# Designs tried in a protein design chat: VH-VL binders against UPF0179 protein Maeo_1037. Part 1

Scores and structures below are computed, not measured.

Target 1, 145 residues: UPF0179 protein Maeo_1037, of Methanococcus aeolicus (a6uvu3)
Amino acid sequence: MDKRITLIGSKIAKTGNEFIYCGVLEECSECRFKKICHDGLIVGKRYRIVSVRSAKHPCIAYGDGVKVIEVEPSNNFTILIESKKALEGLTLSHSDIQCNNILCKYYNLCHSEGMPEKYKIMELHEKIKCPKGNSLIKATVSTIN
Below, numbering starts at 1 at the first letter of every chain, in headers, positions and changes, except where a header shows other numbers; antibody chains aren't numbered by Kabat.
F stands for the ipSAE by ESMFold2-Fast; E and O both for that by ESMFold2, at different seeds; each is averaged over both directions (binder to target, target to binder). V2 = 0.75 x the mean of E and O + 0.25 x the DockQ between their complexes.
Where letters were taken out, [cut] stands.
The coordinates of atoms that the task and the answers printed are left out; those that the model quotes come from them. Centres of patches stay.

## First folded at step 1 (VH-VL)

Design b1 (framework fv_barzolvolimab)
Fold by ESMFold2-Fast, scan of step 1:
Structure b1 (fold): chain C 145 residues (1-145), chain A 119 residues (1-119), chain B 107 residues (1-107)
Amino acid sequence: as target 1 above (145 residues)
Amino acid sequence: QVQLVQSGAEVKKPGASVKLSCKASGYTFTDYYINWVRQAPGKGLEWIARINPNSGNTYYNEKFKGRATLTADKSTSTAYMQLSSLRSEDTAVYFCARDWEYGSSFDYWGQGTTVTVSS
Amino acid sequence: DIVMTQSPSSLSASVGDRVTITCKASQDISSYVAWYQQKPGKAPKALIYAASSLQSGVPDRFTGSGSGTDFTLTISSLQPEDFADYFCQQYDSYPLTFGGGTKVEIK
């Protein structure tokens, strides 16, 4: 298992927290920590924080600064699935929801990068109002190994 | 000044266990990981494991998993490594080393503890 | 595991010489390389981190360079105190791994 070192906002830098890596900001181009913050991370992929260092460092993107963390790829994803397929404990094969509205605030949860071929539904959350009329529910899913 | 001071030399028989200490001073002990690295006579450096002294969380090189156990005592700013089921090939100098602030390269090292395993 | 191949295993040099040591990673490790100096009977001493950044207190005759898979440590004008073993180390991923070392000996 790959462990990577990166930097993240101090308020969310807690062991056990997960986040989706969103890529490099324009402000990062002159940052001396750019390589440490961003190298080896995959945009859209979910990571779990496995350790946190105490020191805070200044950061343009985070007003309360950033901390050095170690991360590993998460086996858990938060995605939107069709309500009719949504039963806790059920194993599903991944298929993207048919939608071309890339400006939708839910687009990334419907079209999550890095989804495995099969996953197990671990927990169901709230139902989502879909502008395209799909009946969707937010779910935490886990990879099968 | 930052300093890591290790315990004295150990002589053990095959099958025994050894527990080494590494006392930190000159910095906030809980802010930096401590690593353990060994060096057999005339050979290179081999990484064993690291510990986060604040949480107690450890990560082990698979080669040493099940035999090495890392702990840390915040009250005395001391890290420990226990190595069990000793063999002659465990004869080496064992170093503790502090992580650099921004990565797992080592900015300060202990002086080393010689462990000799012989019958 | 990432394998770090260090060359040469040993070299003989005179005071004032330019010494070059190389280290090759088995896969891309960006700039996550450190260099250490070790004298007989002593613990290693940090020289370089992040491939090219000099540790505080280390003389500027030591320089590190490289990225990706190929890295170099250079001593521009060898001093008597520089006769020692030198090791590279990757910290891109676990387990952390070291090069086999280079012994720098007096001619």
Scores: ipSAE 0.000, ipTM 0.532, lowest interface PAE 14.7, mean pLDDT 80

Design b10 (framework fv_barzolvolimab)
Fold by ESMFold2-Fast, scan of step 1:
Structure b10 (fold): chain C 145 residues (1-145), chain A 120 residues (1-120), chain B 107 residues (1-107)
Amino acid sequence: as target 1 above (145 residues)
Amino acid sequence: QVQLVQSGAEVKKPGASVKLSCKASGYTFTDYHINWVRQAPGKGLEWIARINPSSGGTYYNEKFKGRATLTADKSTSTAYMQLSSLRSEDTAVYFCARDQYSWEDLFDYWGQGTTVTVSS
Amino acid sequence: DIVMTQSPSSLSASVGDRVTITCKASQEISSYVAWYQQKPGKAPKALIYAASRLQSGVPDRFTGSGSGTDFTLTISSLQPEDFADYFCQQANEFPYTFGGGTKVEIK
């Protein structure tokens, strides 16, 4: 059927949370959880947690254990965009912000994995002052294909 | 059409060795583990060992460690189990079965079984 | 090793009956339980995984339930093709272990 189930760290296993499936690490190729964690998921695609089951399971990859979750593909992403491009309803071509600071707390929002070539701005949120001097705003964007 | 097709029946003397095969088709051989399970006449199921065909990595039930050896040939999509130092207690039907790497750990497809008889 | 204690070892039933089979694990295994059906001379067939998830192609009269140490397989309305042996299996840790089996026979 179309229902997808997987496992995710207990601390982030909350309805409404989103994550990007990053594939399987070599060290968990023999992991007991590989099939349910990764079967039917597309590398780089974003998923939204629809429901969380209460049981907690041990997992080598997650110190606090994992929970079974139901997910659906998410067509909406939260990213940081330049304030000058921030207009709700605008369709933009994806362009990376030039920045190598992988330790920045905003790095993943600036360099969101699995972004489509084009996206539409659905909602604007708070503005962020970048340590590198960029004027950025948090936005929810959607695929348009 | 997922299928696991096993080799034919074997009759062996105590102390001999036997090598059984399990040929997979209808799926990507390296995406699933192959398990070996036996069933003595009138008895329940007993898990022997598992192999990851992609890596060649194995896990053995301690009861069979040192006597059972699992291998897999990617080019022919065939898994093998060799069992050495055979005893009469090894008389059983031996099954291969696939599973993936998850907490589901369901043996979703099974071979038809190979009967191994050990007698003097 | 985890010991799976399955009960009853055999039962007699009629077509249309509700049948329940139980498995008890010797230690906590969350939901890492599968159930299999085996007919004489055949390989086992997968029915249930993750204690309660129905395998594709299996009739919905089969249901699994339970968590922790106590697990149940239920057949809501027994059909002629359901007379067989049934086994539970724990998948929590190696070695994988099976219950002793339950033979479901015609009354």
Scores: ipSAE 0.000, ipTM 0.489, lowest interface PAE 17.1, mean pLDDT 79

Design b11 (framework fv_barzolvolimab)
Fold by ESMFold2-Fast, scan of step 1:
Structure b11 (fold): chain C 145 residues (1-145), chain A 124 residues (1-124), chain B 107 residues (1-107)
Amino acid sequence: as target 1 above (145 residues)
Amino acid sequence: QVQLVQSGAEVKKPGASVKLSCKASGYTFTGYFINWVRQAPGKGLEWIARMNPDSGNTYYNEKFKGRATLTADKSTSTAYMQLSSLRSEDTAVYFCARVGTYDLSGEPYGMDVWGQGTTVTVSS
Amino acid sequence: DIVMTQSPSSLSASVGDRVTITCKASQSISTWVAWYQQKPGKAPKALIYDASSLESGVPDRFTGSGSGTDFTLTISSLQPEDFADYFCQQYEDYPLTFGGGTKVEIK
């Protein structure tokens, strides 16, 4: 699958954002765009948004509406890793950070869904200030076959 | 060409039921909602219900819930509305109308293609 | 139900006039408004969707505007074929509801 068109909540409809397709929500069964939203997407697979159309459409499942997006399958993840382990080209075994602060703006990067057992660090980004005191850096990592 | 073609005029007695058809052509039938709207003589437009032909899901205006029943036949690209327990106040022209998609018509939840209407007369 | 109050109920105009029709929603509906034209004995014809987007094939003398609760359909230079009934419709919430209509007539 090269590229697919689907719909996603307006607030998260930004180029570069990634999401894991979780299947059809029951509340979306009445959405007039169901065929476009869900057709051809694989449950459990990660996708990256490559373009976003400007128009916003009403949707029962999303109070802020939805936007048409173009997606492609993603074998990469953006995550937070310990700075001491952060070396481009290094292969690491996945280990979630032990933290239950779900209101932290970095929570999803620390507890990324669909992470493979092993991943390779492709690129290092900025260091972040962790409320729990962990020394963390943002990284793009790639799935290992 | 995209079109919706409706069945012919009906004359019914009070208490009877009527079933109207709306045949779609020129587009992917399951990709669009079908709405049913009526207009009494000299009056405005009143929304009855909509159906998603792909899922079979319906949503009814509470005023018509229990009396109106929407169905569709995917193999013939035809939508149906049955209205039961007819009263003289149900005398109207009944329209089916498609709700376009962003990709094809650019009209989310607006009704871009309408059938020509079916006149239903309910009288003693 | 969201009530759409359309005004005026009727208006008289001459060819070349600027005509303005308004719709007021009983609650905020963002831009989820469509406008339709209906000629005697015919089905409604879509003119505008998403408050301001023109339907394909509709002349550019028709414009829609507004957001929230107040919406306007404007015909910048009325033509003979524009004498008709006009309706607004909200699609923010079910049941879908229409304005009462505006008859645009000669004179």
Scores: ipSAE 0.000, ipTM 0.498, lowest interface PAE 14.7, mean pLDDT 79

Design b2 (framework fv_barzolvolimab)
Fold by ESMFold2-Fast, scan of step 1:
Structure b2 (fold): chain C 145 residues (1-145), chain A 123 residues (1-123), chain B 107 residues (1-107)
Amino acid sequence: as target 1 above (145 residues)
Amino acid sequence: QVQLVQSGAEVKKPGASVKLSCKASGYTFTSYDINWVRQAPGKGLEWIARIYPGSGETYYNEKFKGRATLTADKSTSTAYMQLSSLRSEDTAVYFCARGYDEIYGSDYYMDVWGQGTTVTVSS
Amino acid sequence: DIVMTQSPSSLSASVGDRVTITCKASQDISNYVAWYQQKPGKAPKALIYAASSLQSGVPDRFTGSGSGTDFTLTISSLQPEDFADYFCQQYDNLPYTFGGGTKVEIK
């Protein structure tokens, strides 16, 4: 019922992947998929990919093309948190790691866009070797209703 | 009313080229794909290619890539398919058909069809 | 390419019969299947899309069902105008592919 059809870059179009919808780009003004790709999605909201169609379509915003995907709103996602704050079942207030290394492969997990003010730690994973020396651990978290 | 009207029958020799037309009316031509499908005498349907007239974007079935060329003229709401290097096995009825999917909107079934153009290739 | 295997290739039936035609995809295509009817000398006509949705203007004796790899077109009570060829088509992936067709002939 709450599932939506959209398009996303073919390289990231995988069942189970999550993304935050960021809105319409100016390049999309004459795209054949503009209405389908962007209608019904809420800027800043997180979605999970539940199915992927095989066909690849040209896209001005994605050089490798896009695939049709079916999405649903997602309340669970992966982030990096400070190890000292990492305890399964703990509810944390949102806090970004102080770091400006935008070329780090972990940057987006440390500085996750659209984070809710509070979230609950559901599961802890592996520790990350931070180039800046921060003690970080991957965690699956959920938004709090 | 939505309609696709195709050009008349063609008789060609092997090695020749043929260009078929498909004139759309009753809807916004640039908003829907036009598909080309053929049917050999007594045989099933075979998808050739599609064009999105709004941008000129095309996709070809590999079997026809290099021989089929799709174009569209926005000013006359007409789609064209040129098929080159004709062989006797190209003898078929060629249909154009509008791609439509009200629910999914991105990949289309074919809801409106032209009447077909018969192409006969013989020496 | 996705292969659509349609069966039977032909069948003979009488007016009032229930007719069932099946279509099998070589891979999971969810519900992205359409069914077409074609009468001699005419273009195909869309009957069903999204596996089970009835095209506007098509009689409700036509029913589509199925998901994944197995799909069925049913004509609940065959009428004289239903003697025709029927084709399934997948539109999940390019190139679009059709089943081999089923000829429904009068007994």
Scores: ipSAE 0.000, ipTM 0.525, lowest interface PAE 12.9, mean pLDDT 80

Design b3 (framework fv_barzolvolimab)
Fold by ESMFold2-Fast, scan of step 1:
Structure b3 (fold): chain C 145 residues (1-145), chain A 122 residues (1-122), chain B 107 residues (1-107)
Amino acid sequence: as target 1 above (145 residues)
Amino acid sequence: QVQLVQSGAEVKKPGASVKLSCKASGYTFTEYYINWVRQAPGKGLEWIARMNPNSGDTYYNEKFKGRATLTADKSTSTAYMQLSSLRSEDTAVYFCARELPYWDSSGTFDYWGQGTTVTVSS
Amino acid sequence: DIVMTQSPSSLSASVGDRVTITCKASQGISSYVAWYQQKPGKAPKALIYSASTLQSGVPDRFTGSGSGTDFTLTISSLQPEDFADYFCQQYESTPWTFGGGTKVEIK
């Protein structure tokens, strides 16, 4: 089992819940829990909560506080895909979005490293506002073959 | 008109390195992957590697990993492949090819360079 | 690696003949097959992708079919310019692999 310990908002800290790790927030740069909260997690990857500790801790990112959770990585990634290719259940070939804006905050979601050649769209999320005008949507994808 | 124009023939000794070029025109260079494929005399096609010219990301066939190196120059729309530690079995025609960006065709090659003959002999 | 097995390795045909070339994958590849034509001394030319979708400018006498592991390229009425080598390619997973080729020769 590849279990990890981390912290998540108390209201969503329930065994069986899944979440997508979105990276370190700027407000967390001085947080004493940064090491346990963020280390070892992969941005854009989905995790499943397998256990929840009872104690609640204060957190600047969550007004309701956070709880210690144990998570397992699911074999899913969050990526950005072209809206015209976005249909739940569809299998796509890996292809980077061609874009010269390397300073874009979404660049790594458009140009995902470690993605397999084929992946299946499991869940569609919100559309993002692309600085280059591309029609993009966040998707949770699962590895296949 | 889409074109991929490759550098001229090379003759090398065993153990040498060779660097081949592939100049793209007629499309936006950074919007398509560039692949390299070789064909030994009288034999079939063998895929070497893929490069994303926009990001610099590369993916190598395990057989060529460590010997092949792909690079690109966006300002001149030129892709390069260097192959090191040449052996006689590396004698082949080397092609660059453009990979389609679409969901049902990523991994296929719609335009090919004319090929560069590399001969490895003493 | 996925192995692509083409048959026949060569065939002789006359102008106007129906020519069929087959390609078998060592595992399921859905419809992720492309076909290429190569004339002597030239680079390959794309004919078909996604098993049955013609590339722009390719004559409609070329048809592709199949799914899973068994794929076919058919030339309905062979023309003089069709004498060439033909290769299938899987793009289900890397490394991309090609069939051994089929030489279509004049009878």
Scores: ipSAE 0.000, ipTM 0.480, lowest interface PAE 21.9, mean pLDDT 79

Design b4 (framework fv_barzolvolimab)
Fold by ESMFold2-Fast, scan of step 1:
Structure b4 (fold): chain C 145 residues (1-145), chain A 119 residues (1-119), chain B 107 residues (1-107)
Amino acid sequence: as target 1 above (145 residues)
Amino acid sequence: QVQLVQSGAEVKKPGASVKLSCKASGYTFTGYYINWVRQAPGKGLEWIARIDPNSGETYYNEKFKGRATLTADKSTSTAYMQLSSLRSEDTAVYFCARTSSFYVGLDVWGQGTTVTVSS
Amino acid sequence: DIVMTQSPSSLSASVGDRVTITCKASQDISTYVAWYQQKPGKAPKALIYAASYLQSGVPDRFTGSGSGTDFTLTISSLQPEDFADYFCQQYYDYPRTFGGGTKVEIK
């Protein structure tokens, strides 16, 4: 695949490390790098670091600064699912949580645009306290055919 | 497989407007910015503006602000640049080019469209 | 605007020569530099991004180096297809700006 480029905190910028893409950092609003090009990355999707540039760049959100990295996608996404559907190993059809609160910090995990229609639950994580009262669990899911 | 294909040559009179197209294929159109760059005969490269096809957000070089207008059509994967109030100094080859981030630069270029402005 | 000063404006070289082109930014731009090759009548072709990373499909005789304000493109053993114009470009800030170009021509 085409190499995708993004920025990440210097302490975790190591070849082989994986992370969940969370979009642009709000706390880097005073950083020169905040408003830059799209990298074709999908919010909530897991990526693996394949190379790291040596230069550090200042960023208020990261005390040790940020580095440019090249990434490739993994087959895993991190999303929020209703607790009633939360069984490891279960294959589900994706449906968005009915909510229009775009200012919620969990909005992108609830409304993962580009999510495939079917996925398998690989791992369950922590419960999320939803401001709208939905019972939600954070989950790592894998894409299927 | 990834390519940008631009519209054909244009000849315009001073004061006219021109609208150029740039059709993308082989990649996710909404995942990359489209930049517009021009090159006057025998001169270097000059950056005009860029557009985010996903949001419609634009950024213009101040030199072209008010004369250049960038748009994009997601349904046809086509970006457009309109340049108004043409002058003879706007005679140039106009390129569209893709970027994904700070660190990639302009990695895929269209073939260019020649615009000639003369009376 | 950030000014990119490229040198030399032109050079003559023979096949097999090592060619060095430099680019100087008017302010610290870290490593936000790309290099392009342009042949007559063609669109520019990306060679290097982030000062030192080679674009896919570009021969390894092309290398980029530098950080801050001073950047270099080197062709370790010039080939017949390498006679072309070369441009640096900063993408640290808007507007994006290019160097004036270097013409590499046959000696």
Scores: ipSAE 0.000, ipTM 0.501, lowest interface PAE 12.7, mean pLDDT 79

Design b5 (framework fv_barzolvolimab)
Fold by ESMFold2-Fast, scan of step 1:
Structure b5 (fold): chain C 145 residues (1-145), chain A 122 residues (1-122), chain B 107 residues (1-107)
Amino acid sequence: as target 1 above (145 residues)
Amino acid sequence: QVQLVQSGAEVKKPGASVKLSCKASGYTFTDYEINWVRQAPGKGLEWIARINPYSGNTYYNEKFKGRATLTADKSTSTAYMQLSSLRSEDTAVYFCAKYGSDYGTEWYFDLWGQGTTVTVSS
Amino acid sequence: DIVMTQSPSSLSASVGDRVTITCKASQSVSSYVAWYQQKPGKAPKALIYDASSLQSGVPDRFTGSGSGTDFTLTISSLQPEDFADYFCQQSYDTPLTFGGGTKVEIK
């Protein structure tokens, strides 16, 4: 099957969210969920969450625990980019927007974990209202691996 | 369908070792950790250790570290606990128990063996 | 170690009674608490997991509640088959620990 089950931090365990699998952490060596969390996932590949179970489980890597999720591979994802760089068809090298406001509702779109070094802008969406004053626009991008 | 079947009762003298078995059936043995828990007569439950049968990794309660040894045999779907240097206070019913539910992620013992009585007396 | 303090240690009840058992953790265990029923000579049987989720096949008269440090198991209308020992357990951290147990006896 194309779909896999795994576990991810409960705060980000929402249908439609995406992440890049970064491999097994050393802290996971004695985790009882290691087989379920990591089996069948490919390092550097992006996955989309298609369903979430409600129960929380303890996890050394996530302070608020983890939830069971079902995932499928994804080649496209949504991020926020500087408006001055926003041109459909343009290939960009990833650089994080300098911002430490971790409570911002857009933080994860600005600071997507495990971003590939390069991505292509496929589609531009709406501009967002940045609390820090950055000129940002939502974009659907394709990973280049 | 899904069950854990434990070995029979043991009577040992102080200083001896005992090796208990726990045979799993009806599920994929390597997908879930096996825990060992004991219950002394008239007492509560005490957790001893757990083993991940996929990796062989073990985690022990400090009280039993050095005396308890957990192993698992993938070919027979059987978990083992050896307890060495037995003392009278090791007299108890010993249970094996499977962690998790159908997805293997719920954090509790969803399936228990029937228990093995170990009596340590001179 | 996380200490689970269970109360009462025993209670006497009649069929049809509402029975409440409490469990207090020495530190927050989030929702990682399970409740088990044990009858004489038998292995424990799971009733509740993740503080409030009912195990498949368990009657809905059993309910679990609580989070953090305070947890409760309630039997809304006690039946003859419910006279047993009950234990809470935390699985937030190792060593895994159990409450001291509550014996539910017939009046």
Scores: ipSAE 0.000, ipTM 0.503, lowest interface PAE 15.3, mean pLDDT 79

Design b6 (framework fv_barzolvolimab)
Fold by ESMFold2-Fast, scan of step 1:
Structure b6 (fold): chain C 145 residues (1-145), chain A 125 residues (1-125), chain B 107 residues (1-107)
Amino acid sequence: as target 1 above (145 residues)
Amino acid sequence: QVQLVQSGAEVKKPGASVKLSCKASGYAFTSYYINWVRQAPGKGLEWIARINPESGSTYYNEKFKGRATLTADKSTSTAYMQLSSLRSEDTAVYFCARDHYYEDTSGYLDAFDIWGQGTTVTVSS
Amino acid sequence: DIVMTQSPSSLSASVGDRVTITCKASQGIRSYVAWYQQKPGKAPKALIYAASSLESGVPDRFTGSGSGTDFTLTISSLQPEDFADYFCQQLDSYPYTFGGGTKVEIK
């Protein structure tokens, strides 16, 4: 019901992608898009991209430029959690996975951008094969606040 | 240079469907939303829906949801609106309009900066 | 839905007059307001975006102002070509909504 327009990096501007809004720069930026990038978004809230415009715009924060996107609030997202902590209905603080393998195809699910302090496990999915040997399960989680 | 050119007038019977076209030229068709707006004779403007031509993503005014269908053809730079189950109160001029992002305005949202000339749809019993 | 209440619904004016049209939103819409001019038998033409910014090619006798809920379109020195209908629009939230329009007629 509540849709917003904003700007995000071109490489991640894809319908269906999710992100947690992390706030504006402390000082007033000279960026032409400051209002559209930041106005109307709530810090710490997760958003889902529902539409992407194809034009690229220059932006200091993104070397590959930004695209205009339409977003809506999202309360659920997908992450990887340790199997030993995987119980539907359980509230977790954060993932304990210690991994620096940025080339891993699962890296983004293990290290979701802007992970909330707390989340609740809503649904468990398939186990994945971790290249580093960790026992991980794909889960749908909900932010608690 | 930048233009939206709409299809010609339509006369339909109640219960019929109509499909209107809006052909874009002079700009990158997939970089801007296309909105549809109607105006009944002597009345104000009413927003129907919008489409993102790049993705095909649509958003409909609840009043028209289920009756209006928006599509876009990238190869011909043409947007379409189909309106089904026509009633006499659907008699109106239908406009398509481009939703332009203003890059010089520090992130302010669009206005409908380019409009088609309008297509008159008459529904008579 | 956000209701845009436009006033007056019509006015009569002479060339050279200052004309003021107001638009009130039923809730806060920041500065996400556009103003359009429409002449009989024609499509609307954008005049103002973001409440106060002039569209390219629009004479500077047109000014927009306001934020939040109260918005104003002013024509500082009315010209013969300015006799038309004027509409405001909010672009803050779906569905987009328009004001009821103001007809500016020659006195």
Scores: ipSAE 0.000, ipTM 0.517, lowest interface PAE 15.6, mean pLDDT 79

Design b7 (framework fv_barzolvolimab)
Fold by ESMFold2-Fast, scan of step 1:
Structure b7 (fold): chain C 145 residues (1-145), chain A 121 residues (1-121), chain B 107 residues (1-107)
Amino acid sequence: as target 1 above (145 residues)
Amino acid sequence: QVQLVQSGAEVKKPGASVKLSCKASGYTFTDYWINWVRQAPGKGLEWIARINPNTGDTYYNEKFKGRATLTADKSTSTAYMQLSSLRSEDTAVYFCARSLEYTDAYYFDYWGQGTTVTVSS
Amino acid sequence: DIVMTQSPSSLSASVGDRVTITCKASQNIGTYVAWYQQKPGKAPKALIYSASSLQSGVPDRFTGSGSGTDFTLTISSLQPEDFADYFCQQYNEYPLTFGGGTKVEIK
């Protein structure tokens, strides 16, 4: 069982709930529990909560605190794609955006780990403000094999 | 007690390939990236690539892309780097080093002892 | 690539001296700089990270400072064990890059 452990806001920490992993929030940059949120979670990937631990912990990113949860991957990824290529239902070949800024808050959405060679755009979301000036939009994509 | 223990010295001819190992102990292997760095005799440090042992994802310095291949074996807590098409300029000490990127601690807090690779005719 | 220019390439000092080593980045890298010490025949050892944070177990005579493009490592009172090579590293952007190194030798 490929169960992974992470932290999520107490009010949404319920078995069966799904969420998109967004990485470490700026408000939680000094959270003492960073090490429990392993780098095995892929930013932009959807996870399903399979168990919730009872203890509540303080975290500045969540006003009600956080709980430790165990998660399993779901089938959809959230990524950033060039607005020029963004059309719901379109199938794209994966191509990483040319950018070496590893400290950008969007880096992992631009350089998604474990992305398949081809994916289908399922849903388009909001445009993001790229520090390098690229025209990018957030999208939910599904794997095709 | 964190340790990274690297394989022994290698002597290769030009055009050959070499595969180096880095065995981790004293911590959870999948919580840290493993970086590979080389140092030619009397010279500075050069970053080659990194691997996430949990996912198998790799990032390469463009200079080494296509020649370096990184892998990791979770069951033995061992990272590997294979370098192909060896040239005399590849003669160096090769180090592995861990980093934790999730917490903004991307620096290399623990290093292996190094493996000397000599490429000569 | 971000170029890290380290100065001086070598220096001679006596025990008790104050030693200063500088590192300049070709681009703004915030505070994402680490400093390493390397003794002959050994692996590098982390001294400073995030420009000014002291690595656990490192003596407080080592201090780091700077932000943006200009960074400094200072050894306030050089000890016999401090004769070594020192390297800076940026970890702001791929590829990760190191300074050329500074050799600290006994006079």
Scores: ipSAE 0.000, ipTM 0.499, lowest interface PAE 18.9, mean pLDDT 79

